# Designs tried in a protein design chat: VHH binders against 8-oxo-dGDP phosphatase NUDT18 (nudt18). Part 30

Target 1, 325 residues: 8-oxo-dGDP phosphatase NUDT18 (nudt18), of Danio rerio (Zebrafish) (Brachydanio rerio) (q568q0)
Amino acid sequence: MDSQSSILEENLEKILRGEGLEFDSVAEQVDPVTLRKNVCYIVGAVIFNSKEEVLMVQEAKRECYGRWYLPAGRMEECESILEALQREVREEAGIDCQPITLLLVQEQGPRWVRFIFLAEETGGSLKTTAEADDESLQAHWWDRKSPLPLRAHDILSLIDAGLKYRRNPWFPVTQPVDFPCHVVCQRLFLTFISSRADADDRLWLLMSNNNTSHHPRLPIVVSFRTYISKAVSKLIEDCMPSSYISVHIRGILGVQHNGRIPGKTDGICFNTLVLLENTEEGAEIGSPPSLETDCYRWQEVTNQGLKAKIIERIKDGSVLPFQSL
Below, E stands for the ipSAE of ESMFold2; O stands for the ipSAE of OpenDDE; V2 stands for 0.75 times the mean of E and O plus 0.25 times the DockQ between their complexes.

## First folded at step 19 (VHH; framework vhh_7aqx_2)

Design m4 (from k2 with W101F F105W; at its last look DockQ between E and O 0.82; V2 from the best seeds 0.81)
Fold by ESMFold2, look of step 19:
Structure m4 (fold): chain B 325 residues (1-325), chain A 125 residues (1-125)
Amino acid sequence: as target 1 above (325 residues)
Amino acid sequence: QVQLQESGGGLVQAGGSLRLSCTTSGFKFSYYSMSWFRQAPGEEREFVGAISGSGRRTDYADSVEGRFTISRDNAKNTFYLQMNSLKTEDTAVYYCARDIFGYSWGLTEEYFDYWGQGTQVTVSS
């Protein structure tokens, strides 16, 4: 393989491992996002003690005063996602923590994103009513059985996800990585599987045909003013309009964020695993859909080790899930 | 077109066993996780269990853990629910469903794009 092929395979491996790739460019007509002005990122923590009781905080905010919720709050300027998690748990619950893994990414377009973590206590002491402030009134370990007036019941499924992962992880440990990004976007690990009756499946990735790039790149779609799935679907409609394609965003391979320079690095890049499904009746599935633009091309994954890793990841469903609210 | 069809339901006495099948067609079955759900009269539909596309990973609701087993035969595009030690509380319509988010462990029904018609399981005392 030539030097471009070797670079591509190396980059694909990094994405699969959750290590990310440096993010340095997107379409020039897109302004950087700015935390607390046009995007809002939330961190939330699921933390269990040795008795599998979950860490809960009593809300001090007027709208939900006295109700209970997971430790959660808005990310602040100049923080990484992990720093925000640790700060929020300390402020609201008095507890030091260390992340174990992301459990779920929730989104309401590119303006609102919530990162739910499974984490473990590493120190500190539960906040008491004597320490009540604007952040919270107190914190308790909840046995998940006793009556507790909850701010909202959405956290019950998050707590269950944390328990399931703790007992039997079904996707690799996935944590945000420190790469700057100026927009909310997705780098698409966009796959198509083709096959003939008497042959092994063939795996195809959609690649960007940027003539000025040293090497092939995974496509990047900006999610500004829309949801993740809609932005991907728009790309498919633009480059494959004659094909009947279902877009399945299988989940997230990695999250890239830096946050160090307000208004410059407040964006997030999601490295997203996507599987296209051809839904045409009577269509042969021997080749990927025809592209009606020269902006993209299909690249077959011919490295058998890499191909096997990607296919196994798809078949096992071993990806961080996301939810569009 | 994507099709899911449950079979194998029926009447069984408490303590007995049943095996449900979900036969699928119209998609690359091994690339999709599948789940069983159930709904008793007057109740919300609830997650029963899930299996990854490869069959390597399974997960179960607490209420059925240890009694139910999910398996799949990718060569036959079919997956199964083996129900043992049945209780009257297991009486429900059982549905199979396709997961579009890989393996969602039953987090929400929003992850499932195709559902079978359902098969009735009735457990008598």
Scores: ipSAE 0.774, ipTM 0.899, lowest interface PAE 0.8, mean pLDDT 87
Fold by OpenDDE, look of step 19:
Structure m4 (fold): chain B 325 residues (1-325), chain A 125 residues (1-125)
Amino acid sequence: as target 1 above (325 residues)
Amino acid sequence: QVQLQESGGGLVQAGGSLRLSCTTSGFKFSYYSMSWFRQAPGEEREFVGAISGSGRRTDYADSVEGRFTISRDNAKNTFYLQMNSLKTEDTAVYYCARDIFGYSWGLTEEYFDYWGQGTQVTVSS
């Protein structure tokens, strides 16, 4: 086995397990993001008690005073995503929690990302009105049936997702891993499946063709002004004819974040699973789309075990949801 | 070209059963999660249920949980909605849709790129 192929396979396996890879391929021309300056990260928690009641907090902010929402807030400098979650839940609800898994990632461009967690209570006591402050007025376990003036109804889908996951997890536990990143970007696990009439499907990955690298690397795309999800589409449009190619973000395989050095490591790298589809009528999809640039190349996954794992993840939808708002 | 076509709709009495089918073509069926939606007159379209590409995972709206079952036959490029213990409130046009997300379970209609024309289901008292 070519040493290069072995390294690639190992890296792919790591990504599939939700592990991180070193971030070394970002163009030097991209300015680092700075938390609370040019990027905002929000953390939110879906927490159930033994009665399947959901932890809710009453808002103290003027614009939504007295309305109820999930424990959620902005990340602060020098904290991990998990630390931020635990802090916010404690501050707003009086509850100590342990994150179980990321449940949903939401984005509104590279400047706003929200991380929703499924978490469990480990201690503390519900915040009462006597303890009201700028963070919240009080906390309550909501039975999801009784009338409650919600700040927004978007939490209902989040709660539902949490409940669904608890009952039947559909993707592996996914937590942010400690890898420094300077920008908000995606490492693309970009797949194309070609069908053969007399054989198993062939699986192709788009790889960066870097002359300086001794081994194939997954492409990294940085979003500057548009939705993070659209950055992938732009990359595809730039490297191959777009008229008959659809880009489907299937979800996230992993989240890399450090956040320990303000203005330097405040970035996030999403390991993103993408499926390309050829929509050309009558086209036998025997090969991946032709590339118009030498910056990328198609790499066939020939390892049968790895191929099977990737295909299963695609078929099962066993990925962390990624939503553009 | 991607095509979705519903069939099996009709008139049924309350407490009865009906099985809907959605036949698909123009794409590799097993790589996509599929969903059922329904829309009653004057109401918004609502999620009914979903099934993963592999068929290993299914989700249902609370209103149909325990009564409806979704299955799929990847060899036939078809998935199904078995509706039991039908109620008058189940009366709607039922739509099948392709989920381009991994598995969105009806999170948003924006994740569905192709829809069938719909089939009418009427449940009488």
Scores: ipSAE 0.847, ipTM 0.930, lowest interface PAE 0.5, mean pLDDT 92
ESMFold2 (binder alone), look of step 19: mean pLDDT 84; pTM 0.867

Design m5 (from k2 with T108S; at its last look DockQ between E and O 0.88; V2 from the best seeds 0.80)
Fold by OpenDDE, look of step 19:
Structure m5 (fold): chain B 325 residues (1-325), chain A 125 residues (1-125)
Amino acid sequence: as target 1 above (325 residues)
Amino acid sequence: QVQLQESGGGLVQAGGSLRLSCTTSGFKFSYYSMSWFRQAPGEEREFVGAISGSGRRTDYADSVEGRFTISRDNAKNTFYLQMNSLKTEDTAVYYCARDIWGYSFGLSEEYFDYWGQGTQVTVSS
């Protein structure tokens, strides 16, 4: 019993540090995703120079010809997320870059995920019009004030996020870690906090109760058709059919991706921090919501140090933002 | 039931100060980031600033940076907007809102699930 608890705590600590865990085989019944076939991953970069100018690229595509955007593009087969970012920035802007951190993850269902990075220039030269090709027309450092015909205004929020992070990082540096996954899924760090009138808050984690594993595991949910964020809600509805439970995705603690074997390891596992809230009036806040299934169980986090860390992450909002578009 | 209620609005002269309060109930206040928004007549609602659940992090719109300060008292389930060096352009209805993210710093109104009714702030020349 003591050894199992220790393993769990260690795994939780790893997740909190942005490290990966080995993917426990999702039920054999889920088909692997294939990049550019049934999933699309996009990488984008927010890069500032010493004058706080933003690296912009002029689009060469017909539908947005001459408009400006952040360096961004689709991932290709057999490359990591970081390699894809560096490639795209080089191709579109002529700039070599080093990723600093993930800044934002965006999703439009399991088939479309965009990874936005804060990155820094390490070399290269700005792409000129003489170097125009199908990737881009040219690159420019934008002062964020001068008029620039933007492809879309969504980049303004991204740029702002990048500036804010540089000035005051609000979550630990988060980079994709090399762990193979065959599906787009979430490992749920699903938390419930119960309050006692004269005692410290109790922290509960939802654990998978798999009869095959002697060790408690964090639940994994696979997204098939709906928004990745909705997969969590569905799980909660299935195991806790209460209209009074609110599901709050707080953000991402880590991203696991390999991408080295097309059609086999093109999946992504998001380690996702979730807070459940019971909104029922008069509900006993002393215990987590009752489960109507044996597939899951509530595990109280009794390690005071670990409990404190998790609660602080929640209170500080020190997680990678995860946006559903 | 989650409730947010603003107070402290009023008429103030340019260069003056005003402190807004948002009192909350129906949820564990310290676990949520909170934000201030404002809407001037004929204008879109705009982000003013945010504070994390712990109070350790604050964020402000450029237009109010250095003049406005957000704080919170978790024991009172209340957070505040201290507005100094007020300008006529600060005239608006001010709203408090609960952030459903860990900390969204006002990226979109869609990331806020509960709003107050608003309090009018008028800055005269």
Scores: ipSAE 0.839, ipTM 0.926, lowest interface PAE 0.5, mean pLDDT 92
Fold by ESMFold2, look of step 19:
Structure m5 (fold): chain B 325 residues (1-325), chain A 125 residues (1-125)
Amino acid sequence: as target 1 above (325 residues)
Amino acid sequence: QVQLQESGGGLVQAGGSLRLSCTTSGFKFSYYSMSWFRQAPGEEREFVGAISGSGRRTDYADSVEGRFTISRDNAKNTFYLQMNSLKTEDTAVYYCARDIWGYSFGLSEEYFDYWGQGTQVTVSS
């Protein structure tokens, strides 16, 4: 196996395992994002006890005083995502926790991104009303049956996702990895499947043309003042404008973040699995869509083991869900 | 052209069984998870169950778990809902749907891009 092919395959394997990859530079025309200025990250926890009761906190804020919600809050400067999670659960519920896995990443336009974790209690004591403060009034385990005045009902599907993952995980444990990023972006596993009679399907990945690097690179799309999910569609419009393509964001293979330097490393890189579907009537099924730019090229995945791994992730949707609200 | 067509609905007595089929065409079936939903009159659609593209993974709503089983035959581009121990509250129009998220297990309907026309299931006693 030659040096260039070996490096690419090694990098693809790292991303598939959720280990991430050191972030490559992007064009200097993109300013870094800044926490609390133009990006807001929220962490939230789904934690169950042995009776499958879920940890809930009673809100202290005036507008939702006395209503109940999951432990959740905004990331602060100089924190990792995991540090933010553990701090919020401790502050609001009195509980120490260890993350098990990300369950869901949500976006609401450019306003915020929310990281929901399944986690487990490792210590601490439930916050009582004697310990009430501005963060919360108290914390309780909720049986998910008894009436409880909720701040909002959006958490019910999150709790259900946590239960389902505990009982039967459908994607590999996925946790944020410690790699800095200056923008909100996606590194794309952008896939196309071509079919031939009497032969295995062929898997194609979109690769970035970059003469300043010895290594083939996956495309990076940056989100600026728009939904993260829409950045992929913009790339398709730019490089495949004559093609009838449906874009299926299957989910996230990994999350990369390091918030150590405010204003420089406040970004996040999502490693995203995307399947393209050709919707053109009578389109040739033996080749990927035509590219109308020299910025990208199609690379066939010829390593059969690697190909099989990627195809199975696509077929089973074995990826961290990404929800655009 | 993507098409989904349900069949096998009908009238059945409480405690009985019924098997629904969803026949598909116009896409690479094994690369997509599929789900069953149902809708009673005046109600919103609710998730019933899901099956992954390979068929190795299934999930069910709590209200049907243990009574309903989803399976698929990728060679025939078809997946199925076996309904046992039927109750009158199972009366609904049942829809099959294609999952673009890969395996959403009904977290949100917006991630299902194609829907069948529905088939009526009526459970009487």
Scores: ipSAE 0.809, ipTM 0.915, lowest interface PAE 0.7, mean pLDDT 88
ESMFold2 (binder alone), look of step 19: mean pLDDT 84; pTM 0.862
ESMFold2, look of step 20: ipSAE 0.795; ipTM 0.904
ESMFold2 (binder alone), look of step 20: mean pLDDT 84; pTM 0.860
OpenDDE, look of step 20: ipSAE 0.757; ipTM 0.887

Design m6 (from k2 with S30N; at its last look DockQ between E and O 0.77; V2 from the best seeds 0.74)
Fold by OpenDDE, look of step 19:
Structure m6 (fold): chain B 325 residues (1-325), chain A 125 residues (1-125)
Amino acid sequence: as target 1 above (325 residues)
Amino acid sequence: QVQLQESGGGLVQAGGSLRLSCTTSGFKFNYYSMSWFRQAPGEEREFVGAISGSGRRTDYADSVEGRFTISRDNAKNTFYLQMNSLKTEDTAVYYCARDIWGYSFGLTEEYFDYWGQGTQVTVSS
């Protein structure tokens, strides 16, 4: 096995396990993001007690005063995503928690990303009205049935997702891993599956064809003004101009973030699983779409074990959901 | 072209059973999660349930949990909604849809790119 192929396979395996890869220098021309200046990260927690009640906090902010929401807040400088979550839950609810897994990532472009966690209580006491401050008025365990004036109804879906995951986890535990990144970007696990009538499915990955690197690398796309999800579409349009190609973001395989150096490592790298589909009628799906650029190349995954794992992840949908709002 | 077609709808008495089918074409069926929705007169369309591409994972709305079962036959490019212990409140047009995600777990209609025409299910008292 060519040493290069082995390294690629190892890297793919790491990504599939939710592990991180070192961030390859994005083109020197991209300015680093700075938390609270040009990027906002929000963390939120879905926490259940033994009675399947969900932890809710009453808002103290003027615009939503007295309404109830999940513990959630903005990340601060020099903290990890997990630290931010624990801090916010403590500040707003008086509860100590441990994150179990990321449950959902939401984005409104590269400037706004929200991380929703499923977490468990490890200690503390519910914040009372006597402890009201600028963070929150009080906290309560909500039975999900009793009337509660919610700030927004979007939390209902989040709560449901949490309940469903607890009952039947559909993707591996996924937590942010400590890898520095200076921009908000996606490392693309971009897949194309070709089928032959009498043969096993063939799996292709789009790889960056950088002359400078001896090893094939997964493409990294940076979003500047558009939805993070649209960055993938743009890449595909540029590389494979065809009206018959559908781009499907299946979800996230991993989240890389450091956040320890303000203005330098405030970025996030999403390892994103993408499925491309040729929708052309009569198109021979025997090979991946032709590329109009030399910047990328298709690499067939020939390792049977790895191929099977990737295809199963696609079929099972066993990935962290990524939602564009 | 992607196509979805529902069948199996009809009139049934409360407590009865009905099996809906959704036949698909134009895409690799086993790579996609599929979902059932329903819309009663004057009501919003609501999620009923979903099944992963592999068929290993299913999800149901609370209102139908324990009564409805979703399955799929990937060789036939078809998935099913088995409805047992039907109630009058189950009366609706039932739609099948393709999930653009790996698994939607009951997300909004925006996360579905193709829909069937629907099949009427009427449960009488």
Scores: ipSAE 0.712, ipTM 0.871, lowest interface PAE 0.8, mean pLDDT 92
Fold by ESMFold2, look of step 19:
Structure m6 (fold): chain B 325 residues (1-325), chain A 125 residues (1-125)
Amino acid sequence: as target 1 above (325 residues)
Amino acid sequence: QVQLQESGGGLVQAGGSLRLSCTTSGFKFNYYSMSWFRQAPGEEREFVGAISGSGRRTDYADSVEGRFTISRDNAKNTFYLQMNSLKTEDTAVYYCARDIWGYSFGLTEEYFDYWGQGTQVTVSS
């Protein structure tokens, strides 16, 4: 394997393992995002005890006073995503926790992102009504069967996801990695599967033609005044406009964030797995879509071990789910 | 282009068995998770179960776990729902659906881009 191919394959392996990569330059220059000015990050926790009861907090807010929800809250300046999670669980429930894995990333409207974690209790004591404050009234373990007045029912699917992962993980442990990023963006593991009659399928990755280095890099797409999910579709429309291409964001391979310097490191880079489908030609398309710019090129994955890993992630959906609300 | 067609529905006595099939065409079947949903009259569709593209992972709604089994034959572009120990409450139109997220279990209908026309299952007492 030559040194350029070896470097690319090592980087692809790091992304598949959730380790991340130093943040690359983006094709379009945009201003850094600033937490609590033009982005809002929410953390939430699914925590079970040994009896598979889930940690719940009783809301203190007037609009939902006395209703129950998962521990959740807004990320603050100068903290990492994990620090925000641990702070919110401690403040609302009195519990110390250690994150196990992200379970779901959600987006709603421009620059709103929620991170749901499966986590485990490591200490502390449940908040009692004597300790009630503006954060919460109290915390309890819920058996998931007894009637409980919920603030909203969206958490039921989150709790179910946590139970399923706890019992049978379907994607590798995925936690935020400490890499600074100034924008909200995605590094794309953008895949296409081509087929010919009576031949093995071929796997293609979209690569950037970045002349500042001698090896190809994965594309970066920035969310500019739009949903994270729509930024991927925009790239496809721009570089493959003559093809009938469906964009399937399969999920997230990794999350990169640092948060240490307000207004400079408040961004997030998602390493995302995307499958493209040409719905016009169905299962027999023999080559990847034509590219209408020179900014990108298709690279076939010929290393059989790497190809097999990527294909299995696609076939089994072994990726952190991503939901656009 | 993408087509999903259910078959195998019918009338069965309580305690009986029935096998549904979903035949697919127009896409690379092996790369997509597939799910079964059902809908009784006047109700919303409910998730029944799912199977990953390779067939190695399955998931079921609590109401059917232990009684229903999902399998797939990727060489035939077909997946199946084996329904055992049927109850009258299983009466519904059963739909197959393609999962755009690649492996969705217990998630909402939003994650499914193509649906079959449905096949009626009626369980008599």
Scores: ipSAE 0.750, ipTM 0.886, lowest interface PAE 0.9, mean pLDDT 86
ESMFold2 (binder alone), look of step 19: mean pLDDT 83; pTM 0.858

## First folded at step 20 (VHH; framework vhh_7aqx_2)

Design n1 (from m5 with K28Q; at its last look DockQ between E and O 0.68; V2 from the best seeds 0.78)
Fold by ESMFold2, look of step 20:
Structure n1 (fold): chain B 325 residues (1-325), chain A 125 residues (1-125)
Amino acid sequence: as target 1 above (325 residues)
Amino acid sequence: QVQLQESGGGLVQAGGSLRLSCTTSGFQFSYYSMSWFRQAPGEEREFVGAISGSGRRTDYADSVEGRFTISRDNAKNTFYLQMNSLKTEDTAVYYCARDIWGYSFGLSEEYFDYWGQGTQVTVSS
């Protein structure tokens, strides 16, 4: 079925490029998520000037008053992730910005997900102490060397990631794309590699069985609120023996969000690259894990160009990082 | 059974060179980025450098860039740390580690699931 294979391969290519796919509805029993009721999204910015100094804001919050951090804050109703980023940077630092790429997606269990961007200054003026308010006291460019009382040191790695990406990008520019989604979910680019000493590796993808579709589709798993890593692990536990299967979320290929209609489009679809490891068979692994359900099947990637692209992305970690805190 | 084992540590004079090896087994080595870390007594463990699964990407901590080189031989399931122009502050136990993310730059140690036992490097004046 050349037409079936061509549609699947086209969709896989779109996902690898970060373009996303139209999101289909899940079962009627899964209600839409609602921003600031059962999901919380946080945006943060890494912005450098021409001297490679990083934009920092002095916190006004009582808990961290006077300490410094990256511009960051919660997404509000009716805005896209990018609009939230631009609003937060403007409010806290007085700076207009344009996003360059996501650098990291983080989750804190089911409570929130944070989007860290590399961005560039496009205008505005640094907030001064005369402009201090509840958002921030002021903003400065930090040389990354002088002593500065930080709110937390978690941002040092984020700043390093931004600098590294600016100098030599290691994954394709990845920004949220404008597709509405009513739940927090992951479309899984879930891979298994078969290896033999005297043969080329074989690449397998987990596919959903769909008796109403003429082409295979990637699995979609819905998160409890935002808990991305648990949703992925739960799917694996439910459909295959997991005592010898390690799940490696390698990163995110794309992010789909719209946010235009509160309570209806507040969800996010993550297109997620996952590598499964069979820890019992070691380096010579002949076949993918057996499936304990007929909801899924393994499909070998036989298109050599596509296979090579996917394998290279895995080997070189050329994917937007994801961190479960 | 995943195994990582460092070797090649020892005593070396400042300005000298030393090569560490990390021999691995029990996993599909070329699909995992690998990293070197080090820890001096009383200090926190610090990232030294990383190499991607194919070996085409490397990154280094600022303190060692230009002096240390990481390489890998996927046919031997081994990767290396060539240390040149050694300084007394390079004295530490050196560890190799496997990266769950596919390519880490020291963002979090919790994403390294297997660690070697460590090998001592001592740089004398």
Scores: ipSAE 0.819, ipTM 0.916, lowest interface PAE 0.6, mean pLDDT 88
Fold by OpenDDE, look of step 20:
Structure n1 (fold): chain B 325 residues (1-325), chain A 125 residues (1-125)
Amino acid sequence: as target 1 above (325 residues)
Amino acid sequence: QVQLQESGGGLVQAGGSLRLSCTTSGFQFSYYSMSWFRQAPGEEREFVGAISGSGRRTDYADSVEGRFTISRDNAKNTFYLQMNSLKTEDTAVYYCARDIWGYSFGLSEEYFDYWGQGTQVTVSS
């Protein structure tokens, strides 16, 4: 086996397992993001008790005073995403929690990202009105049926996602991994599947073709001003200028974040699974779309086991949901 | 060209059953999650249920859970909505749609790029 092919396969397997890769391919010309200056990260928790009641907190902020929401808040400097979650749940609800998995990542461009977790109670005591402060007034286990004045109704979908996952997990447990990144970006697991008559489908990955690297690397795309989801489309438009190519983000395979050095490692790298579709009428789907640049190349996945794993993830939709708001 | 076409709608008495079909063409069917929606007169379109590309994962609205079942036949490029124990409240035009994301839970219609023309289901008392 060509040593290069082996390294690539190993890296792909790591990504599929939700593990991280070192971030070494970002252009030096991109300015680092700084938490609370030019980027905001929010964490939120869906926590159920044994009665399938949901942990809710009553807002103390003037703008939404007395309304109820999930435990949620902004990340602070020098904390991991998980630490932030645990802190917020403790502060707002009085509850100690253990994150189980990411449920949903939401974005409004590179400046606002929200991480929603499914978590479990491990201790603490429910915050009472006697303990009211600027973080929250009180916490309550909500039966999801009784009337409750909600701050926003978006939490209902999040709660449902949590319930569904608990009943039937549809993707592997996914938690942020400790890898430093200075920008908000995506490592693209960008796939194209070509059909053959009377044969198994062929799987292709788009790879970065850097003259300086001895091994193929997954492309990285940085989002500056547009939605994170749109950054992928731009890359495809640049390398495959065709009106017949559709870009479908399937979800997230992993999240890399360190956050230990303010202004330097406040970035996030999303390992993103993408499926390309050729919508050209009569187009032969035996090969991936032609590239108009040498910056990228198509690599066929010939390892049968790896191919099967990737195809299964695509078909099952067994990836962390990613939502643009 | 991507095409979706519903069939199987009609008139049925309360407590009865119907099976809807959505036949598709123009894309690699097994690699996409598919969904059912419905719209009653004067109401907004609502999510009914979804099925993953492999068929291993299904999701249903609370209002139809336990009564409706979604399945798919990837060899036929078709997926189905089996509706049992039908109620008058189930009366609506039913639509099939392709999910362009991995699995969107029907959170927004924006996650669906192709829709069928719809099939009328009428449940009489």
Scores: ipSAE 0.815, ipTM 0.915, lowest interface PAE 0.6, mean pLDDT 92
ESMFold2 (binder alone), look of step 20: mean pLDDT 84; pTM 0.863

